# Ledger of designs, part 3: VHH binders against Leucine-rich repeat-containing protein 39 (lrrc39)

Target 1, 343 residues: Leucine-rich repeat-containing protein 39 (lrrc39), of Danio rerio (Zebrafish) (Brachydanio rerio) (f1r6i3)
Amino acid sequence: MTGVTVCCGTVNSIKALWETRIKKTKDDLKKEKEQKDRRAVGRLTGAWEDRIILAKLKEKIVTEEGRVILRIEKEEWKTLPPALVQLSQIQEWQLHRIGLQRIPRFISSFQSLIVLDLSRNSVTEIPKEIGKLTRLRELLLSYNRVSYVPEELGCCENLEKLELAMNRDLDELPTQLSNLKKLSHLDLSMNQFTTIPDCVVNLPSLEWLDMGSNILETLPDNIHRMEKLHTLWLPRNELEYLPDNISRMKSLDTLVLSKNKLRDIPPLMEGMSNLRFVNFRDNPLTYDVTLPDLNEDVEEEENDREMFGREFMNFYIQEARKRGSQNFTSVLNVMLEGVSETA

## First folded at step 11 (VHH; from q4 with G103S)

Design t1
Fold by ESMFold2, fold request of step 13:
Structure t1 (fold): chain B 343 residues (1-343), chain A 124 residues (1-124)
Amino acid sequence: as target 1 above (343 residues)
Amino acid sequence: EVQVVESGGGLVQPGGSLRLSCAASGFTFSSGSYAMAWYRQAPGNQHERVAIITSKGSTNYKDSVKGRFTISRDNAKNTGYLQMNSLKSEDTAVYYCAARYWSEYGWRPEYDYWGQGTQVTVSS
């Protein structure tokens, strides 16, 4: 009977096959459950970590005069966690001396941001996402390590104040910066600028400019296009000359030129009626000029007067005219005397 | 010993070319925020800055040499250069290399390193 033998072998073989399949199925289901559990645990620990980090960040939030401010000082935060995005209603970041190395790209989520103050950190770059912050009024990055400014900063149409002092290697700005129609305050001091960039001269609303402690040798001839500029800080540069057009800066109130290489003072500056404070100290001016002794009698008057200020400037200009005329006459006399001796 | 040393000066005819080198030792341009500049002084005149190259490589030139002189730096060789083409008699001067340093507290004159100078004479 042959069918019994074949049937027994077939049944055993089929049984073995099904048992193998059942084992594989159970192993597969176990692996799936383990993966599900691992993902669930990962999400739970991540949610817990986010909750802990968020709680720490919420402790740093203050409300002052109707503004929601994230304030962190002298506490190490080399990076800012993504959980911060859950607090995107924050209107000011005031993060000082926290060792911050980057402005996170998720900064674009903070559409209510008015002030971004990251001074005295270790920030190396400004992300292009900064351009999404159309309500931003102040960007303060002095004492960082920023070496370039992205063209997208020109999209921050409400920006009024930009500070980039002491970033050491900063030496240029994107042409798109001139798109900042409301920028009134610009601090570029203590960097490596060799000129005042054209985009700065083209800022239509600029009122205050500091480019002290750079490596400027000249100022642009078209500097008078800065019609609203009232304060110009240029100490500790290598300026040799001032352009004649500086006298056309009708709004200029304060001009600091100390510690440069200026040889002369443009005579037309005498007519700058708005120029209240000027400083020419420590320049190798061609003529040796001493203010009149009467200045000692007036030493207790007006706090805004200075030895190398407006009074000195005007006196220098007048003396330069006198000595220039004397030199011209002296040269003519020598030439005439030489001719008469031969004829 | 921290220093910069100029080389490559000499006597050339008008229209000729020279390449000045400024080799730094005791420090490296890549280890900090250094700008490198060339100054010159003719007899009876004050020092004037001829060209400067910033730590990031931006350059600026005195108008009288623009288009004729090219400043460059090779941080790997710790050396700066001034290629001087189409030389004129008015370019005759002692040329000095200077390295300017910015610390995290800013710049101070005592951070600058000056070379001893190299003579360039343009005469027919």
Scores: ipSAE 0.664, ipTM 0.873, lowest interface PAE 1.4, mean pLDDT 83
Fold by ESMFold2, fold request of step 13:
Structure t1 (fold): chain B 343 residues (1-343), chain A 124 residues (1-124)
Amino acid sequence: as target 1 above (343 residues)
Amino acid sequence: EVQVVESGGGLVQPGGSLRLSCAASGFTFSSGSYAMAWYRQAPGNQHERVAIITSKGSTNYKDSVKGRFTISRDNAKNTGYLQMNSLKSEDTAVYYCAARYWSEYGWRPEYDYWGQGTQVTVSS
């Protein structure tokens, strides 16, 4: 029967228990105070860092023609510090060759932005917050690493210029891009587009389009819907033919098709009286056609090279018709020769 | 050696199927901005692009093969494919694989790696 325990020093045991509890409480309070002090020092140090960074950013602000511009060039800023939001009145970012890796999500705080020029950086993403910039007129992201354009870009209702040249993996655009009713200038050159996206054809105000150095094989049959397009740059693609409807692009002034795989020129293009500059150089056209002055070393005073290209286009079309007529005449001559032999 | 090598060509009956493979060596599709394309050339015809798949996986097909051919790529195996179904005599050609590279200066024909071709013949 053994449940009896010896409890000597019960007062000592209670004292030890209270001392242990008191020590734990004091240790806990000390640790909390030390953590609190460390956090307070960290906050003060962070406030100094923010003040230093903000002062440096303020030195990058210039005012030109009534616009407040943040200008940083050839100085490494892989990220932009959050302190920048304290300068939300900035109307233009001109940040070139700074190694910027992303457009910060706090971009939405810059409601006065008119121009966002981040060309020649390392930006990989356009954040959805870009759609909050309803005053934005120009978004320049050429020579970056953007592979995706968010649908929210379609909310930038005042956007007039979008440059996304040389982002190398870019191959599609969101359908919402057609919501950009004021977009007049679009550069998509040096990417991996296989078609002109429908949303681009549906841009109602587009005047200038560059899709050079892509992998286009055809153009949309409905390309004539681009009624305001006056400049179309398509060099260095794999275009095999042009749709007949290209002749209905009444505003088209400049058309560059050099270094493609075109075999023929649509005959109806002869009637495109607004087409002033056209370039078909370096295409495997079916017929060998050259203008006489291309075969002679004769100097000319004209500086308008595209005028010469239009003459080539019209001459080619006329020669193609002529050789089609010769083929018919040649067939008829053979038939007449056969009739003579059978008599 | 940097190259692409086609395989899987041969003789098939009309309505039959073939799967062409394009194995890359000396470079990796995933290490850069590469599109992969299949071209073909029949006697008396010019080189034509049949299908292309971009670095992000978007595809485009020549109208005459759309719905019958499927291009794909497996970056882990460093290999592209062209599945050709419902073959017709008009599909008879030498088929070439090309890997097209985009540098920081864009694309130029000099950046492409071409295979030597594999014959596909569609006949009874």
Scores: ipSAE 0.687, ipTM 0.881, lowest interface PAE 1.2, mean pLDDT 83
Fold by OpenDDE, look of step 11:
Structure t1 (fold): chain B 343 residues (1-343), chain A 124 residues (1-124)
Amino acid sequence: as target 1 above (343 residues)
Amino acid sequence: EVQVVESGGGLVQPGGSLRLSCAASGFTFSSGSYAMAWYRQAPGNQHERVAIITSKGSTNYKDSVKGRFTISRDNAKNTGYLQMNSLKSEDTAVYYCAARYWSEYGWRPEYDYWGQGTQVTVSS
């Protein structure tokens, strides 16, 4: 009677192993279910939140002159919600003082966008997706923190107005901006440009340029390529001289050069017949010139237009010529006297 | 209070080299919007900007010093530099470091900070 000692111990060990496996599988399934449920709840919560946000955004939409405008002002929006993409029919963004830090990449979804006004925010970068906005006519980003302009902005072929004033660190523009063939208005004031960029000089339709309150030391010699430019603002820079070719700017009507370091006025500027307003105020010009008819009693009224206008310019140039000729004659006389004594 | 202090000036022979330093305090190069520039004033002349570096590190030089002078900054030391090589007699001047700051409200003249200057003399 060979007692089959059925190793009861092995069965118990197998049972225990199976129980452990079952427990583990149950625990894993529970975890998976919990994760799924959390994901589901998260999705639902997200969807609900999106609906609320969308409703709020819709309240900010106005229609003016047939244009659909998103207008938000003086509300705290550091970022724009993704739900905004559902409102892709919007034609204008007018978002001011909302603390916006980033232009969303989904901006490319707004193919009907004509005006993007984000003035007075904290935007640090222009996304490359901006180049997808082919209907964009106005990009207004003044009083932000944009340090770089992407080359893709050059793809906005219908851009007519670009404002980048007071972005503090802006000191260069990509060459591709010269592709903006309809750009007529450009504000680069209150930045860190040291000259007018070549891409700006090459803008064929540019009529108005503000480079005031930069750190310009020189103007480009080819400035005359700006043939349609009628208004040039250059106050509060460090310009020491003007290039002679400035006189070749035939469309130039208004030139503001106040508070620079100009030592002289190019004589060729006398021929600028289209120049109606020119301001040389607060420059260390070599010659102290006062217009004869300016009654001492005329209080510096705000209309400095008369004192530093075209008449002043012309008078200065004439005086400079007189004095220059005198100096030349004096030197010549000294030279002639020296030769006579040695003969 | 923002202060800018120049150092490194001295007497050098033509063809020699000097390195000027500009220590800034009261603001940091690593934060904010600023430009740092070197100016010089020779006797009887006006101040002229010889070099400038922007917040982003773009540089511009006066033509008379191009290829000879190099402006740089060390953000960690909050110090600007002007390396001057191949010095000429015409480079003799008092050199000033200046920093311009752009606040959230923009630039104002009071946000230009100037040092006391350091004398550079180039003579045989």
Scores: ipSAE 0.880, ipTM 0.961, lowest interface PAE 0.6, mean pLDDT 90
Fold by OpenDDE, fold request of step 13:
Structure t1 (fold): chain B 343 residues (1-343), chain A 124 residues (1-124)
Amino acid sequence: as target 1 above (343 residues)
Amino acid sequence: EVQVVESGGGLVQPGGSLRLSCAASGFTFSSGSYAMAWYRQAPGNQHERVAIITSKGSTNYKDSVKGRFTISRDNAKNTGYLQMNSLKSEDTAVYYCAARYWSEYGWRPEYDYWGQGTQVTVSS
């Protein structure tokens, strides 16, 4: 009778072990199923949310002159939803004052994008994926917080207009931007540039440049390489002198130099026949020159443009030559008198 | 109150070295878009910028001081520096520290904060 009891105990122990294993397996399967169900519900919820977001985005799409435009203004959109990728046919983004902090990396999905206007936001970075937008003609990022420009922007071969005004911390550009062979319009105003970057000087098609309200101390000596530049805005900088080679800029029509620290005007600028508009207002020029024929009666506003324009420039240069020659003669005379007294 | 205070000026012989300090108070260089610059004014001359460091740390120097002067900023100490080496008689001037701030509305003259200056005299 004793032998059967020992076998029953072992069988019971084995049974208990098996029951525990089965229970554990069942529990694990239940947990897995619950997790799967939660994931499924999450996916469904996510899909539904995406649909709602997509519907909302579609309401923001307008067609103008055959262009599909996403236009959002004065709505709080700190980030753009991933669902936007489903609208990859959009050709223009016009997103203003929406508090956008980041350009999404999925921007590369918008291969038909021609205009990216994100002016007046809080964008801190231009993603490298921007370089995938080969059809992009306009990139407008003024009044943001962009601290650096990625080298990949140089891959946007069709870029014609770049605006980066008022990004506060921007002080350099990557050398690769010189690859933008079609770039004709560049706004870098209200930043922290200390000079015109070499990559900008090397832009072959640049026609319009705004470097106003930076901290420029000097202009590049090779500024004449900007052969197509017709408009140069340089007000509110700290320029003390202009390079002589500025006179070699044959296409230059408009030059604004107001509120700098210029002490003199290069004499060679007199030969700039294409220069139609120039402004030297509020510079500590060495010579105080007043145009003789400015009748007192010409209204102050029109007078200001005229007082520091091309006529002023030419008159100043002439006066400077006269006075400079006099000083040289006076110094020479003093030197000659000194030598005669010692002989 | 926003203030910058210069120190470290003095009399030095030609070829000597000085280190100027600019202590900022009422703001921190790292809290916003601040550039720091050193200006100098010799008797009878206008203020000229000798060095500048941007908010990102890029530096620019006047040609006459290039290779001799070094501008730097210690954000932890909220202090700017100008290391001046190989000093020349022509470097004699009052040196001013200035901080420039770019607000959300841009730069304005009122956002330039100037110190009282420190005298640097280079003489044999």
Scores: ipSAE 0.895, ipTM 0.969, lowest interface PAE 0.5, mean pLDDT 91

Design t1
Fold by ESMFold2, look of step 12:
Structure t1 (fold): chain B 343 residues (1-343), chain A 124 residues (1-124)
Amino acid sequence: as target 1 above (343 residues)
Amino acid sequence: EVQVVESGGGLVQPGGSLRLSCAASGFTFSSGSYAMAWYRQAPGNQHERVAIITSKGSTNYKDSVKGRFTISRDNAKNTGYLQMNSLKSEDTAVYYCAARYWSEYGWRPEYDYWGQGTQVTVSS
């Protein structure tokens, strides 16, 4: 019996312990199930949202001339959703007037991008991840708010066109921009550049440069390093003189210098055989030069253009040479007269 | 009243120094894309740009004053400065400050704010 009585007491205590452990285990399993359910609902909500956004983005995809293009215009997208990376084979972004505020850092996932056209948005910076886009040929960011260009843009070795017009506060470029061996078109107009940066002068393939409506006072003496440059737009600056070496720019076809502070025209520009169009309108040139009368059957606007073009340039140079020779003779006569009177 | 006003001019001996100030009122440099520039004009001469400082602080100087003049700006005080050292007689001129504004259409000179000028005379 002894065994019976002892067993009863201990059995009750052991039973209580088992029931406690069983309840604790059940509560733990319930907590784990509830947590799993919360995570599952969260993942389902995110996946559903991603599918909706992705469906909207797929509606914006067009194929033109064998290129897959994401085209969004005049529809507000202040930011681009991460779900966009699922469409990383897109070759062109054409996103205009959508209020975009930044280029997402996930841009680096779009290794097939050839054209990134974000003109007329509110983009404030170019992320360093842009440098991962080694197939990129065109980066168009005109009419934005970019104030800094990262050195990593120099890694876009296939870049041919860079437009940064009308970013207002842009006033410098990284030296690494000269690494862009294929860059042929550069628009930096309507910004705050005080000089043509050395990295721009050192671009080996540059053919077209617009730095109009900046605050340039001088041009670099080594501007002739730009051997392939055929078009140079510099209107609405404060250029006071042109370096003599500008005459060595053998490829230069078009040179617009209207609305500057130029006092003279370098005489050697007379020999620039490729210079087809030049514009000196609205400059305070030292000599008052007027071309001969033009015939009556030419429009007044066309006559005004000829007044400041290549014919004007050559006539001005010739007149300046004549008047300079006359002035030198007058100075020499005064010096000789002074010597003879004191001798 | 929207304006810029120069101060700090005066008579100084060759080799001396002056500090010009350009105080803006009626607008703030930090509220827009403004460059600050100093120009000078001696009698019978055209205005020439002496120095400019951009909205981001980049500077550029006329060759004849490089190393002698320093342009700066203090956006908190809404004021630009031109420190002029090692002054020469050829620096004698009326000095004008200008606040140059960049709109969505770029820089247009008709929207610049010009001061009335402050005389700097360098004479032995």
Scores: ipSAE 0.693, ipTM 0.886, lowest interface PAE 1.2, mean pLDDT 84
Fold by OpenDDE, fold request of step 13:
Structure t1 (fold): chain B 343 residues (1-343), chain A 124 residues (1-124)
Amino acid sequence: as target 1 above (343 residues)
Amino acid sequence: EVQVVESGGGLVQPGGSLRLSCAASGFTFSSGSYAMAWYRQAPGNQHERVAIITSKGSTNYKDSVKGRFTISRDNAKNTGYLQMNSLKSEDTAVYYCAARYWSEYGWRPEYDYWGQGTQVTVSS
């Protein structure tokens, strides 16, 4: 009779263990299912949200002259939604005053992008992915907060126009920008450059450059390498002198040097026949020269003063030569008189 | 009130060294787009910029002081410095500290803050 009792206890214990295991497994499966369901719902919700966003974005797309343009203005878009990548056929971004803080990394998906205009935003960084935009012709980032230009921008081989005005902290450019062989328009105004960077001097197609309202102290001696440059804006800097080689800029048509610290005008500039517009206003030039025909009485409209820039330049150079020669003769005469008194 | 105050000027022999300080108050160099520069004015001459440090910390020097002068900024102390080594008689001048601010509207002359200057005399 004693043998049967021991077997019943072991079976009950095994049964209890199995029941506990089954319960645990059921609970785990339930949890897993709930998690899966939550994930599924989350995905559905996300997908739905993306659809709504996409629909909104599509309303912002316009077609002009055969170009597909994303145009958003005066709306609060601190960031661009990832759903935008589904519209990779867009050829032009025109996003203004939307408070954009970052250019998304998925920008590289927009391989057909020709114009990227993000002027008047709060962009702090140009992503390296910008270099993947090989069809990009215009990059407009004026009135932002860009502090650095990535070297990868040099990979935008078709870039023709670059605007980086009023980014406040910009003070250098990567050497790789010299690879932009089609860049003809460059605006670096209202930044913290101390000179024209070498990479800019080495741009073979540069025609227009604005370096106004920087902190330029000197111009590069090799400035004449900018052979195609026809317009150079340099107002409101701290230039004390111009390099002689500026006279070798054969394509230079317009030169604005107002509100600098220039003490003199290089004499060789007289030979710049292509220079049509030049402005030396508000510089502490050594010689006080007034054009003879400018009678005090002609309230010459600000516009008329600009017309006489070349005439002023030439007249100044001539006067400087006259006065310089007189000083030499006077010093020579004093030296000769001193020698005659000692003999 | 925005103010910059220079200190550290004095009499030094040729070949000597001085360190000028520029203490800023009423603003913080690191709070915005501020550049700091040192100017000097010798008797009969115009103000000339001898050194500048940008808001990002890039430096530029006048050729005559390159290799001898070092501009720096301590943001924690809100103070700029000009270390001047190998001083020459030609370095004799009143040295001015200036801060330049670029606002969201750009730079304007009103955003230049100048100190009163400190005399540096290099004489044997």
Scores: ipSAE 0.894, ipTM 0.968, lowest interface PAE 0.5, mean pLDDT 91
Fold by ESMFold2, fold request of step 13:
Order: C-alpha cells, then structure tokens, then sequence
Structure t1 (fold): chain B 343 residues (1-343), chain A 124 residues (1-124)
C-alpha cells in the first residue's frame, strides 16, 4: 500500500516546486518587460529631443574650402548638448559670444578637430580630454575665464597656435607645455603673469609671443634660449631693465616695449641686425633724446613709431656713450683745473 | 568707501622685523580678480614694486628683498600683508599697498586702489 502513496506524495512536492519556479519566472519576465517598455519610451523621447536639437545644430554648419565648420555667434548656448557628438566629423568649432561655460568632456569625440575657437565666452576650464585632440592646430580661448591650463594640453602634438588673452586670473602654465614642438604662436596678454614661465622659454618652435598687459617686472636671464622668436610683444608691463642676453636673440625682428618702466637701453642691442621694429615709447629713459630730422611728410602714427624705433634706439645708445664719456672727461678736467690753481 | 589702508610701519633696528598690513574696505579680495602689491619710495629714489601676489596666490619679489620679505593675503580678513625680515638701512622708505583689479573689460589704472603709505625707518 505504501508504494502508491509514496509516488503520489513525491509528485505533489515536485509539482509544488515547479509551480513556484514557474511563477517566479513569470514575475521576472513581467518585471523585465516593464523595464524594457519604460526604457523604450525614454529612448523615443530622447530621440525626438536629439533630432530637434540636432536639426538646430545642423543649421549652424557651413562648409568653407573643404572644411566642415560649426559656427555660432551671439546666440546663448551656456552648455553644448550631447547630441553634438553625432556631428563628430566637424573640423572647426567657431563659437563666439554664446556664453559657453564649459568645454564638454565629449570634446574627445571630435577627432577631426583642427580649430577650436571659443573666443569671447565664459569658459572656466580646459578639460584634460583636450589632450586627445592630436590633430588640433589652433586653440583659441581669449576673453574667457580660464585660470588653469591642464598638463594634458602638452599632448596636442600638432598645436601651432594657442591664444589665452584676457583670462584675468591666469598666472601660470604647466611645465608640460614645452612638449608642444610645433607651437609657434602664443598669446598670453592681459593676464596676471609676473614672469615669462620657463616652459614658454623652452618652447622649441615659438616665433610669436604676446605677454602685453601683464605684471612683468623682469625678463628671465635665459630669454635668449628662444632662438626662433621673431616677435615679442611686452607693452604695458612694469619692466625696469632688460637682461643683457636679449642682445643674443638673433632672430628677433619685432620687439614692443612701450609703456614700461625702462631706465636704459642695453648697449649690446646695437648689434641686433635683424631687429626691424622696436618700440620704447612711454618709458622713463634716463636720457632725453630726440631724433633731429623727423620726416614731416609721414602720418603722425608712423612718425611716432620711427621716433622710438630702431633708429631712435641706436641714436640713444650712441648718445648715452657720448654723455657718459663727456661726464668722465668733465670730472677729469675739474680735477686737473684744481691742481693747476693749487700749484 | 572703497579703499586700502596701510599700517604697521615704524622705526626698527637693522636686522629687525616688521609686518605691514593692507586692509581693504568697500570691496572684497575674494569676490573678484584682484592682485595685491607693495611698492616703496625713499626720498630721491624711484617708486619701485617690492612684491606682488596674484589673485591665485602666485608671488614675485624684487631681487633686493627676495628671501627677506614675504607677501601674503588673507581673503577672509580682506587684508594683505608684507612680512619684512632682516631689515637693512636701504629698506627705509614709504611703503604703499595697491589692489589691482581685472574686470571683464581688462585692467585699467582707475581700477587700482592705492593707499596713502606707511613709513618704515631702519636705523640704529
């Protein structure tokens, strides 16, 4: 009698287990289906939003000389939407006066980017992802709020032009900036630099440097290491002296030193044969020197440049030597005259 | 009233120390892009910058005072300082503090606030 009962009881226990597992599986599938449905609705809503904003962004794309350019000016875009990544073949961003507050971290998706021009915005930070843009040739961030330059900018191996003018609080640069082997143009004007950073002096290809309207009081003694520098803009600083080694900058063609506190001109600058334009206007030079034969037929602006330019520089140096020699001679003559009167 | 006021000057013996203070009122260092600097002028000499501290705290010193003077700022107290150690007779001068502001339009001389000066005399 027992065999029938045993088989029946065991089947009931197994049946209960199967029913429990079937119910659990059904509940799991129901939860999965509900989650799938919710995500599908979210995806459709996001797809509509992406299509709308993408259509607006596509209206801002122009093609010039074979380059795909995203151009936005005077239209408020405090942030850039992630949908922009769908246009990652853009080669230039030209985004001016749009109130942009951040360079998005997704900038790394724009591997074709050659020019990133975000001038006149409210950008506060250059993200480390900038270093992924190895094709980038120009980074223009003048008139923003950048106070720090990340080490990773040194990884932009093709960067040729960097503009960071008028970022108000910028006062230092990472040492890795000297890794930019192709950087030829650097604008650091209108910031709070107190010296030319060593990493700038060590840039191997730098040809053009603007550090005007900073708070420089001296220039580094090793400034002559900038062997390829052709143009150096330093107006509106507090420079009191130039290092003698400035005369060793044999590639220097243009040197603007107006509105500083310079007392004298280093005599060895007389030998700087490549120096075509130099400007010493508005400095408290020790000697009051005026060129004797101003060209009255030139415009006043050109006359001002020549009055304090290369011809003025050379004339000033010669006059300083003459007045120094005359002063020495006058002292000697006074001593000789005193001896004669006593004898 | 917007101003900066120096204090802490006086007579000190060679080798001594003084701390100059530059108190700002009518504005706060922390609410903008301000650099703070100390200048000095002795009779018959040119006005010269002694030390500067930028809005981010970077400092620069005249060679003649490097290692002896320390510039600092306490934004919570809205005050800058010049700690002057190992004073020499050539440090005798009127010391001026200046606050230099960078607006969104850049720097202009009229944004600078200059104090009236405090005398430091180093004499035996």
Amino acid sequence: as target 1 above (343 residues)
Amino acid sequence: EVQVVESGGGLVQPGGSLRLSCAASGFTFSSGSYAMAWYRQAPGNQHERVAIITSKGSTNYKDSVKGRFTISRDNAKNTGYLQMNSLKSEDTAVYYCAARYWSEYGWRPEYDYWGQGTQVTVSS
Scores: ipSAE 0.666, ipTM 0.872, lowest interface PAE 1.3, mean pLDDT 83
Fold by OpenDDE, look of step 12:
Structure t1 (fold): chain B 343 residues (1-343), chain A 124 residues (1-124)
Amino acid sequence: as target 1 above (343 residues)
Amino acid sequence: EVQVVESGGGLVQPGGSLRLSCAASGFTFSSGSYAMAWYRQAPGNQHERVAIITSKGSTNYKDSVKGRFTISRDNAKNTGYLQMNSLKSEDTAVYYCAARYWSEYGWRPEYDYWGQGTQVTVSS
């Protein structure tokens, strides 16, 4: 009688174990199904959302002069939606005052992009993926919060225009930017540069440079390497002197030096025949030079501008030479008088 | 009110060292875009910038002080420093600390904050 009881107990225990296992498996399968369904619903919802977003984005696309342009202004877009990547044929981004904080990494998918204008946003970083935009001609990021320029920007071989004005903390550029052989326009105004970076000096095609409202104390001695530079904006800096080599800039047409700490004008600048516009206004120049009253009929504002132009420069240099020669003669006379007394 | 206060000036022999401090109040170097600079004014001369440190920590020095002076900033203490080594008689001046702030609208002259200065005299 004892043997049958042991067999029944074992069978019941095995049955119970099997039932528990089956239950667990069923529960696990149910959970898996629920998870799968949730994922599926999430995907569907996501897909639907993407469609809506894409439709909205398509409404923001305009075609001008044969270019496909994404234009968004004065709308709150802190981030660009991933769905935008489906519009990779876009050739220009014109996104202004949308509160954009980040350039998306999927920017690299826009291989046809020629103009990236994100001026007046809150962009803090230029992604490395920017270097994949080999057709990019214009990068406009003025009035943002970019603190660093990635070296990969140097890979944008067709870049012609770069604007980085008013990015507050920008104070250096990567050396790789010298690889931008077609860059002709560069705006670095209203930043924290203490000099013109070497990589900028080495830009072979640079024609226009704005370094206004920085903290420049010196200009590079090799500034003359900028052979094609015709316009140089340097107002509102702390320049105390100009390098002599500035006179070797043969293409320089426009030079704005107002509101610096310049004490003198290099005499060699007199030979700058191509210099059409120069402004030395609001500098503590050593010599007080007043241009002879040109004709009474020029409105006071124009007169002030003209007074600190090329004529002013030349007149100043001449005056400086006169006074310098007098000082030399006086020193020579003192030396000669001293030698005569000892003989 | 934003205030900048210099300290650490004094009399030192040629070849000696001084460390100037610039304590800032009313703002923090870490909270925005601030550069800090040291200026000096010798008798009869204009103010000249001797050193500057940008908000990112890049430094620039006047040639006459390169290799001898070091500008630094402690954000935790909200204090700037100028370590001056190998001092020369020509370094005798009133030294001023200045902080420059860049707002979202850029820099304006009103955003330059100057201290009262500290006298540094280098003499035998």
Scores: ipSAE 0.878, ipTM 0.959, lowest interface PAE 0.6, mean pLDDT 90

